# Ledger of designs, part 3: VHH binders against WD repeat-containing protein 86 (WDR86)

Target 1, 376 residues: WD repeat-containing protein 86 (WDR86), of Homo sapiens (Human) (q86ti4)
Amino acid sequence: MGGGGSALRVCADHRGGINWLSLSPDGQRLLTGSEDGTARLWSTADGQCCALLQGHESYVTFCQLEDEAAFTCSADCTIRRWDVLTGQCLQVYRGHTSIVNRILVANNQLFSSSYDRTARVWSVDKGQMSREFRGHRNCVLTLAYSAPWDLPSTPCAEEAAAGGLLVTGSTDGTAKVWQVASGCCHQTLRGHTGAVLCLVLDTPGHTAFTGSTDATIRAWDILSGEQLRVFREHRGSVICLELVNRLVYSGSADRTVKCWLADTGECVRTFTAHRRNVSALKYHAGTLFTGSGDACARAFDAQSGELRRVFRGHTFIINCIQVHGQVLYTASHDGALRLWDVRGLRGAPRPPPPMRSLSRLFSNKVGCAAAPLQPA

## First folded at step 10 (VHH; from w4 with M104F)

Design x1
Fold by OpenDDE, fold request of step 11:
Structure x1 (fold): chain B 376 residues (1-376), chain A 122 residues (1-122)
Amino acid sequence: as target 1 above (376 residues)
Amino acid sequence: EVQLVESGGGLVQPGGSLRLSCAASGFTFSDYWMSWVRQAPGKGLEWVATISQDGSETDYVDSVKGRFTISRDNAKKSLYLQMNSLRAEDTAVYYCAREPEYYFGWDNFDKRGQGTLVTVSS
């Protein structure tokens, strides 16, 4: 009966389910977005709510916490920027005509994806839309950004990459690569036969990994648009992805997490124990943390695949998880944020495999028995 | 349009039994996992039970195991929850919910009915 560690703190101030959890870059604060149309800022030190971000007219779908500001997007078709100290709304970004699904802040730009079939980029400070990315045939769900300095300095890439590349995933079964500076579609990544639900970038490799309802993960060269690999072992929708140390972790509706070699596409490990879909993943210091529709979070040894701990307490799906230091943060559709102590999950560093004493290789002194020279 | 209509709720004494029903329409019922969720007064949503497309697999929240039974009739496009040995803590609005094809963010359990109230009180 693995002692389901009790939560350190339960933060249940939201009046609706929590859809997303964002950790500040410094790890000192958390931002939650909720079905109740609000977001909340929390201190990681004590789990206290520092600010209520009130202003959206519908549920908050996603949020991102930066050092200087908090960002939320909503089903009210708007994005909002908030002061992280006062909780005041600083800016409303208007332009989307349907649910804003995801946002990303990078390089002083705000990127957004929407059910209006567009992605957009905004000036953070001015609140003005700088580009609209139009071309998807259905809802834009996920997005990732590659900064200009992460792109190869090839002459062809220089013009195309002056503002970086935005990669979007859509329910139309495609991912698209956009030139942020021009707003032009650089590449359409075709191959999925279902909605693209999740996306991660391998920036150094210029590779995008997409997960889909077709139960596959696909790797793409974002510059050429070429499909590099297909990962086919899941039996359900790939819901979330994480790339760590050239390993791709995927959470699926098939109730498993799989670990893949990014370079070969080989599945090296399957994590089982979930009773429902895997909804969230986070790798931290050799431990894989998962959130699930079964309302439990789990800690696995990432190398062995062994289940180390189950975190019980939520009553509904865990939508997102974060880890900082020795604390796991889980946000659930039950309306609660929970903090968990994850100390002691680090398996004892396996003693380095005993250095096979190279000494045994030398002992095969094949005693060349010198045949005695028979005296002539 | 997807429609889910719950029925069968009411007032029951502790230790009593109740059977909830859900009528589904507007989609191929047999293609989806179905669930019951509940919301107690002043509390968040709680998952109660789920059943696979053909009914071969079922799962329950621990607090209702051995007391509640989820079942379905695909021909009638109906979902059921037999609740036995009811407790005060089972008091809630119960919702029939279609499991989404995929769980993604806020779209989780977006298809549920108006709910039916179950009150367990002496």
Scores: ipSAE 0.513, ipTM 0.819, lowest interface PAE 1.3, mean pLDDT 90
Fold by ESMFold2, fold request of step 11:
Structure x1 (fold): chain B 376 residues (1-376), chain A 122 residues (1-122)
Amino acid sequence: as target 1 above (376 residues)
Amino acid sequence: EVQLVESGGGLVQPGGSLRLSCAASGFTFSDYWMSWVRQAPGKGLEWVATISQDGSETDYVDSVKGRFTISRDNAKKSLYLQMNSLRAEDTAVYYCAREPEYYFGWDNFDKRGQGTLVTVSS
């Protein structure tokens, strides 16, 4: 099934795959980072490229766009900050000794994770490393930040969270929670039997959800280190997560997206239209958008699970998607950024009937008739 | 280290046939899905075909269905693409690619060969 390939615009300026796409908080600009070693800024008003960010000496792995600054990281072991108006490089953050895989700008701090087995925090303004987070036995892949906590009832817990907490996920099969102010490892989150690929925090920043090559998602209390839940229905690596209110959406190498109740771990829906891995997810206004290794993006009604549209046109893997206003943005390893009109995709109203129909409980899992694996 | 070496490219007339091969080393070949990906002059990368670990599942881009056949020999650690009824639009550098381990984006085409050129011209 397909709704056709009605791209508003195809932006092919990059001369290599686009690895990541970031939207500014004010919605006025997009940032793309590419295999060609450059990043580009784009106007959302007209879709035109307005700056070429040149300086990295290897491919750009990830990027984050703020209203006044762009941040890129690279396999050249550096992070760069750029002025969004002029495109000039304002700062180079040096110190990592291998690929910088992910970055995060939060609370006027720049965090980074690297294949050099460390994470780091940097002063955005001064360009200096403030702390090194060392202890992972292998590559640090992903990270999330929990802003400083206010816990007056327990002085040692209050002190532990006072400077904020960084959570990191690693190929060593653990996540770690770090006290940003001291650099100390506060907790090691053990349970995964494979690499921790993706990580999201709930809105207060108290619960972490980790997805892994072991096909599970796990929920953790990051202050206590307690494993709260294990989500066990995927049959392949959990590549991406999105937390929406009390729902977790997960994309997997098993070609599905699953929706789970965050509080209980119950899988309430499986979305099965993809021909390859699902590595990009975005929930927007009742619609679940996906990007897949089959070169198609898709829109589902999040409530009903109905596939509403297939976005065809890319020729290779979609690495990242973003939604702003009535436009879906897709970035692909084919080197193109595509803009798609999504007007009229509003999702179904949420009727009062329960979503726990018996047929839906088992409709997307054939293994219930076979010998399903059950952990000890 | 992971190594993939493509061979079998060359000049062929429209309607002709070629067989591409890819020799793999440095990893357990039978544990991974494998793909062929091509890049025409001046164009972006295009996925061509994919095959599962045991060869039981295959998939192809629509433009090559019925003309191309992907196969693998796990004992020889080799991937193949039989290309029949070749057309001018099949002209491209063809890459052998292994599925990524982690799917971060940049690693989706990291484990690949240097490519072999196929030119379809009269």
Scores: ipSAE 0.698, ipTM 0.884, lowest interface PAE 1.4, mean pLDDT 87
Fold by OpenDDE, look of step 10:
Structure x1 (fold): chain B 376 residues (1-376), chain A 122 residues (1-122)
Amino acid sequence: as target 1 above (376 residues)
Amino acid sequence: EVQLVESGGGLVQPGGSLRLSCAASGFTFSDYWMSWVRQAPGKGLEWVATISQDGSETDYVDSVKGRFTISRDNAKKSLYLQMNSLRAEDTAVYYCAREPEYYFGWDNFDKRGQGTLVTVSS
């Protein structure tokens, strides 16, 4: 009976559901974005709210916390940059004409996706839009960025390489690869028969993995646009993806998480215990953490698939989870951020499989008994 | 346009019963999971119950198990919540919500009605 550990802390200062949470790179701060139109900065040390970020005119859809600044995007069609110390709004990025769904800060650039069917890149400091990526036929939901150094030195890649590649996923059923420097669509990744909901890139930035409402995951070569693999076993929308050590983890509306070999597309494990959709997942140190529509978070042994712990306390869907150190952070549409102690979840390091002594392979010295040359 | 209209709320005594109804329009009702959610005064949203497309699967928050029954009539495009043995803690605005095909934080249960108030008071 895995003792549903009580939350270390409950932060319930938001007046609406929390849509997203972002952990600072150093793990010392958290940023939450809420349906109440605000974002909040929190100290991870004591769970205190350090700042209220107030200014959006509609609900905050997504947020990202960097070391020096916080970023939020909203249904008010804007993105905002905030001072992390004072909570003051430093910059408003205007240009989108519909809900801004996701943002990403990388290489001193701000990327955004919107229901206006565009993705955009902005100068963080100037607040000016540098490029608009236009070509999707419907809402742009997700995005990922591949830095220039992650691109193979192909001749065509040099010009493309100066700004990196942006990959976007859309409700039009496609993912697109954009050259950030030129703003041109490099590739359209076609194959999904439903909306592309989630997207992750491998570390080299060569392969994209897309999850879709068609219940499939697809792997793509970003440069060639070739579909490499299709992962077919989910029975519902693939909602979230994470790539860890050549394993793809996928959360789905079918209430399961699956682990796949990235290279072969083979499903090696299915995690079952959720009563509703899996809305979030995070791998950390051999443990797979999940958030669900059933208002529970869960910890699984990633290798065995065994359920280790259920975190109960939220009253509505967990939209986002993060893990840092020995603490799990869960954000819910119930308006609460919860902190959980995840100590002791590390299964005893399984003793390394006994090194099969390679010695036994060599002993079959098949003595080629030299058949005595019968004298002719 | 997707429309959900809740009805059946009201004042009831502890131990009493109430039946909520939701009329759905503007979408293929039978293609979606449906849920009831509630918001008590001063509290956040709480999931209450969910039902599959054909009604073959149901689930409930623990606090209402054995007391509440979710059901649906696809021909009438209607969702129901039978509430028995009502308690003071069940006091809330109840919303009928369409389960989205996919879940983003901000679009979760974006298709819900105006709600119907249930007050359980002696």
Scores: ipSAE 0.350, ipTM 0.739, lowest interface PAE 1.8, mean pLDDT 88

## First folded at step 11 (VHH; from w4 with M104L)

Design y5
Fold by ESMFold2, look of step 13:
Structure y5 (fold): chain B 376 residues (1-376), chain A 122 residues (1-122)
Amino acid sequence: as target 1 above (376 residues)
Amino acid sequence: EVQLVESGGGLVQPGGSLRLSCAASGFTFSDYWMSWVRQAPGKGLEWVATISQDGSETDYVDSVKGRFTISRDNAKKSLYLQMNSLRAEDTAVYYCAREPEYYLGWDNFDKRGQGTLVTVSS
């Protein structure tokens, strides 16, 4: 008895907590990675498990699903690529010497971050490491990539950007910007006094936003290394970030989500209702969805901040959420993936303020200058 | 180095009682909310109870309300769970957890020890 509605489907096949959930770009498949050492592929049409991806020798920390391939990384120090149709392991990427915490597939390259204090880039189809990014003093927790075509086409920027830029965040309290082609550290982003837990990159990739255990978010110009802004109103670790139309949404251990203007740093909304840490968030069509350590997901009207619905059913922290079409997907350390109908949640959605490109704002600040590059 | 050591589990009949303890070290215990979580055989983790830094605020999953009591002693750096009127469904390994690290769900040290097994069997 009570409000909150029931899930459309509860997918409880995993025998351990789910650490991450990824949707395919076409929206037809889901991938979950679990503490049970497996990953699973699911159909979005009926919620049925389509494949069990066995092979990792320890828990799966993170995953990314593409249209034809699934990628997983693990505490067994490896990354694996899997065929989404057959579920067979196509490639094992070996070389890391500790937990692989995050991966990112972009531009036919596989990037990884690890507790071994390195990040790496690998050829997806050849399976071999192309570069190692060494210099962090502690675990590399998160990463983002700016492709060569997203970077300025000035003479000095062309040399710096030949293979694109990788941005990494670490428990050493720094983020670093790496030239992918050379492996050279282009910038070290210093300012946080605690671990960098989360990182988002403003496309075309010139501005990074970092969230930290020091309760701040910081904005950085990744070309110059300049700290642009500090967002200080949170009272606990910043666990997750989402960038939407020049708005930054942040979820925190202080049990709130805050919405900020990316260009000025002004906090324009605080969302309260959570009993524990806000561990996941996703903006979709005027609605802000959250996942929390109190085992509930929630939907808020993004403009007004009004709580519209509470999704009850999980028994432990919701680690990851996704929204596609009219379905909210929640993945939890209770071992369940849940699918929720969100068709009736359009209350009073308004688009965020018109996006102002940070690239346009920073064109006068990001003028061409000689940069220390490692020759080829 | 953060350490949490659970104790007090055992075999008990339905309707019985147990008191779980958790000894904390390696951090300023009084600065953190603390929780108990449990894992039944073959199931995922379930949050059980949480207590604020000074003990003034507590919260419980509905299935244990009125039966379980969370408490803490900041001078002894200890967390407790008094479990009364135990049921077979309470059978699980019980873990204590520090709120910020445990509920972040990453770096995978959210189970800080072996936990303590509670078995409720008729």
Scores: ipSAE 0.023, ipTM 0.536, lowest interface PAE 7.3, mean pLDDT 83
Fold by OpenDDE, look of step 13:
Structure y5 (fold): chain B 376 residues (1-376), chain A 122 residues (1-122)
Amino acid sequence: as target 1 above (376 residues)
Amino acid sequence: EVQLVESGGGLVQPGGSLRLSCAASGFTFSDYWMSWVRQAPGKGLEWVATISQDGSETDYVDSVKGRFTISRDNAKKSLYLQMNSLRAEDTAVYYCAREPEYYLGWDNFDKRGQGTLVTVSS
């Protein structure tokens, strides 16, 4: 009966549900976005609120914390950049005409997706929209970015690589690949029969993995637009994806998490324990952490699939989770951020399987019998 | 348009009983999991109970187990919460909520009513 350890700290300063949690690259700070229209910066050292980010006119849908700036997007159709030290709003990005759903910051560019059926890219510093990606027939939900240097230097790819590639997922059942430099749709990934809810990129492999309400995960070549694989074992919407070490982890409305081989599409493990949908996933150091609509987080051994710990305390759905060091961070629609100690969850490193001494295979010295030179 | 209308709230003494009702319209009621959630004064939103599409599965927050019963009538497009042995800590605005097919953070329980106030006081 794994003792549901008490939270190290409960941060309940938000006046509404927390929709998203972002960890700084250095792991020293957290950013939360809430239904109360605010975001908050937290110190991971003590769990104290460092700054209140106030300015949005509606609920914060998503947030991203960088080293020098925080970014929030909102149902007020705007994106905001904030100073992480002072909490002051530095920039407001205006242009979307509906709810901004997701944002991504990369290479001094801000990418956004919206219910207005567009994705956009903005100059972080100038605050100006540089490109609009128009073509989806419905809401754009998710997005991922591949930088130019991550793309193969093929001549055709060079033009395509200028500015990188943006991949978007939509409620129209498609994903699209966009050339960021031109704003042109490079590929439309067609195959899902439901909304594309989540997306992850295998950048070295030029592969996108999409999860959908059609209960499938699909792998795509983002350059050719070809569907490579379909993962069909879930019985509910695929809500979240994570790619780690050539394994795809998927959380679903069917209350399960599945682990898949990225290359073959084989399901190698199913994690069962949640009583409701799996809403969040995070792999960390051999442990799979999950958040759920059942208001619990769970830790699984990623290799064995065994449940190691249940984190109880939230009173509503856990929307997002982060892990840094030995602390699990959970954000819930109950308005609370909770910190949990995750020490001791590391199963004893299984001794590396004994290196089967490959010594035996090389002994086939095919004796090249030197044919005797017949004397002339 | 999706509509959820809660009723049945009121003032009740500790140990008393109350039955909440929710009338649903604007969607296929039988296709959705339904929940009750509540918000106490000065507190965040709390999940209370959920029921599957056909009513075969139910779940409850621990604090109400054995005291509350969620039920539904798909023919009447109605959700119910029978509350027995009410306590002061049960004081809250109770909302009927449609569970989405999927959860993407901010869209969680995006379909709920205006709520009905339950006050448990001596």
Scores: ipSAE 0.263, ipTM 0.682, lowest interface PAE 2.2, mean pLDDT 88

## First folded at step 13 (VHH; from x1 with Q53E)

Design z4
Fold by OpenDDE, look of step 14:
Structure z4 (fold): chain B 376 residues (1-376), chain A 122 residues (1-122)
Amino acid sequence: as target 1 above (376 residues)
Amino acid sequence: EVQLVESGGGLVQPGGSLRLSCAASGFTFSDYWMSWVRQAPGKGLEWVATISEDGSETDYVDSVKGRFTISRDNAKKSLYLQMNSLRAEDTAVYYCAREPEYYFGWDNFDKRGQGTLVTVSS
């Protein structure tokens, strides 16, 4: 009966469910977005709320914390940029005509997806929309960005990749690849028979992995638009994805997490023990952390698949998890952020497999017996 | 439009029993998992119980296991929660909720009724 370790801290200052949790790049701060229409900045050192970000007129759907600024998006159809020190709203990005679902900040650009069937890119500093990506037939749910320098230097790709590529997933069952510079749809990734709920790109950003309500994961070449692989073993919606090296981790409504070889599509491991859907996952230092609709977080040995710990305390679905150092952060629709000590979960680094001494292969001195030149 | 209407709440003494009902309309009831959630005064939402579309699977929060029973009648488009051995800590507004089709945080249990108040007091 693995002793469900007590939370280090419970932060229950939100008056509504927490929809998303973002960790600062330096790991020193957390940003939460809530149903109460607010976001909060937290110190990871002590779990104290540093700032209340108040201004949205509806619930905060997603948030992203950067070093210099916090970003939130909302059902009020707006995105806001906030000063991380003062908590003041610095900028309101207006233009979407429905719920903004997700945002991404990259390369000094702000990307957004919305129920208005569009994705948009904004100048962070100017607050102006630079491009609208129109073409999806239904809600745009997820997005990922590939920077120009991550794209293969093919002459055709260079021009097309000026500004990078935005990949979007939609309830219309498609993902689309957009040229950020032109705003043009480069590719439509067709194959899913359900909504595309989650999306991740590999590094250097050539392959997209999409998860769908059709219970499949699909891999795509984002330049050619070709479907490379289909991962078919889930029995429910694929809700979340994470790519770690050459492994894809997927969380599903079927109450499992699966680990796949990205290159082959082979399922190498299934993580069980969830009583409801897997809503979040995070790989960290050999441990797989999961959040679930059963209000529990879990730690698994990523290599063996063994359940190491269950984190109990939330009373509703865990919507998002983050890990930094030796602390797990869980955000729940119960309105609480919880901090957990994850020390001791690090499996002993298995000693690197003994380097098979390649020494033996070189000894085949094929003695080229120089045939004696018979003297003419 | 999706409608969920809870009923059956009231005042009950500790150790007592109540049966909550939920009438569903505006969607194909039999296609969805259903849940009961509750909110105690001054607290956040708490998941209570879930039942599969055909009623073959049920799950409960630990605090109500053995005391509460979730059931459904698909013909009547109704969800039920039998609550036995009620405790003061069970005092809450109880909501009937449709399980979300998409599992985005802000979409979770967005389809719920107005709730019914259960008060357990001596």
Scores: ipSAE 0.411, ipTM 0.769, lowest interface PAE 1.7, mean pLDDT 89
Fold by ESMFold2, look of step 13:
Structure z4 (fold): chain B 376 residues (1-376), chain A 122 residues (1-122)
Amino acid sequence: as target 1 above (376 residues)
Amino acid sequence: EVQLVESGGGLVQPGGSLRLSCAASGFTFSDYWMSWVRQAPGKGLEWVATISEDGSETDYVDSVKGRFTISRDNAKKSLYLQMNSLRAEDTAVYYCAREPEYYFGWDNFDKRGQGTLVTVSS
């Protein structure tokens, strides 16, 4: 199957855009969720479709693949669990009253966020809702979970950490920290002036990073609720984040990716080449991979910022990417999953981060200026 | 409710011209980048052209450069695609699409019309 590039495989079975892509933890399988209302399982060894997961009554918005089970959520207001060997639907999780935007399986618990203004946790095995997290004034878009063993066991934090903490981001401009065991809101993280689109958690550092339509990233202490830092150099929505040790990478509607020192807020690199929004990014072994609305994926040397490769072949927006071993996986609204050989794209070793200054708690103006963007 | 309505499709001969229109309502048209996206029979979606909110930036897929012109009229809340020197390969359903608010993947093509068919044949 040819796509006009160096793709190892082009997997075009879906009859609609692919909205999300998930790799199994062991790297042997891929799961794609599609606008066609189905999900598909694929072998990473040969790129062949192994199963068609049929049952959703609207498009599949997001998915997560585990070694023995696949999980999908949908605009049909349900979540489904599937057997990865047979493709059989094992459980339907009902209760949400609007689009389920994101799910997360962690600590034998299923978490979900929805346009119905709630997040929920479900028993994976029994299919029953265990808790409802209500308090956001608008859609709950994204979520992250901090397990009890990743939280401090001090007397002050012990009850807050008993069942772990769920962090949610919303179109209401806030993030919230919830005690999973009780269902109670522990903190409301106020400061963003737009929707909270993306969220990553620095465990065990107890820091959340949020990206927003207000063009900022903010760092928060999830236990105290205090805003620690604001990252202000982007000129458009911050769509995606990745935390790599002490570095934050952010992709934006301003067509750039930026790299920041997490502890100081200094912007140390700006990556330019994209003609449209950067909605997907992954750091792997010194290489920064991006997916863009311009239908191209790209590989940059993370240290120098040099563009090493452009992956051409998709004909519409890349919604999601993953990197595992020597393979880049791209999923697009053109309905195709593409696998790309990325051996030989090793970047130079990263320099160590600069020593941080205690007097620089709120600095957000030390990054490199972006080169002019290529026109769309 | 966001609504986008394409019109102007039809049958044309190779080398001919056609002008597509898209009427927008239910949102502040001048705040959003707009695109034309097409789907040829038996193929996936293909991006064709994009225009910035004020019209100052445009971009096109290579196969249509020099032949197609995207434009907008913010006062009339309308998006246009002028298609010249049409080829058989341009046969497709053409969609008018607004940029997404949040970029979650599933919403990247959610705000679009139902499409208008362009057929280029002798």
Scores: ipSAE 0.747, ipTM 0.904, lowest interface PAE 1.1, mean pLDDT 87

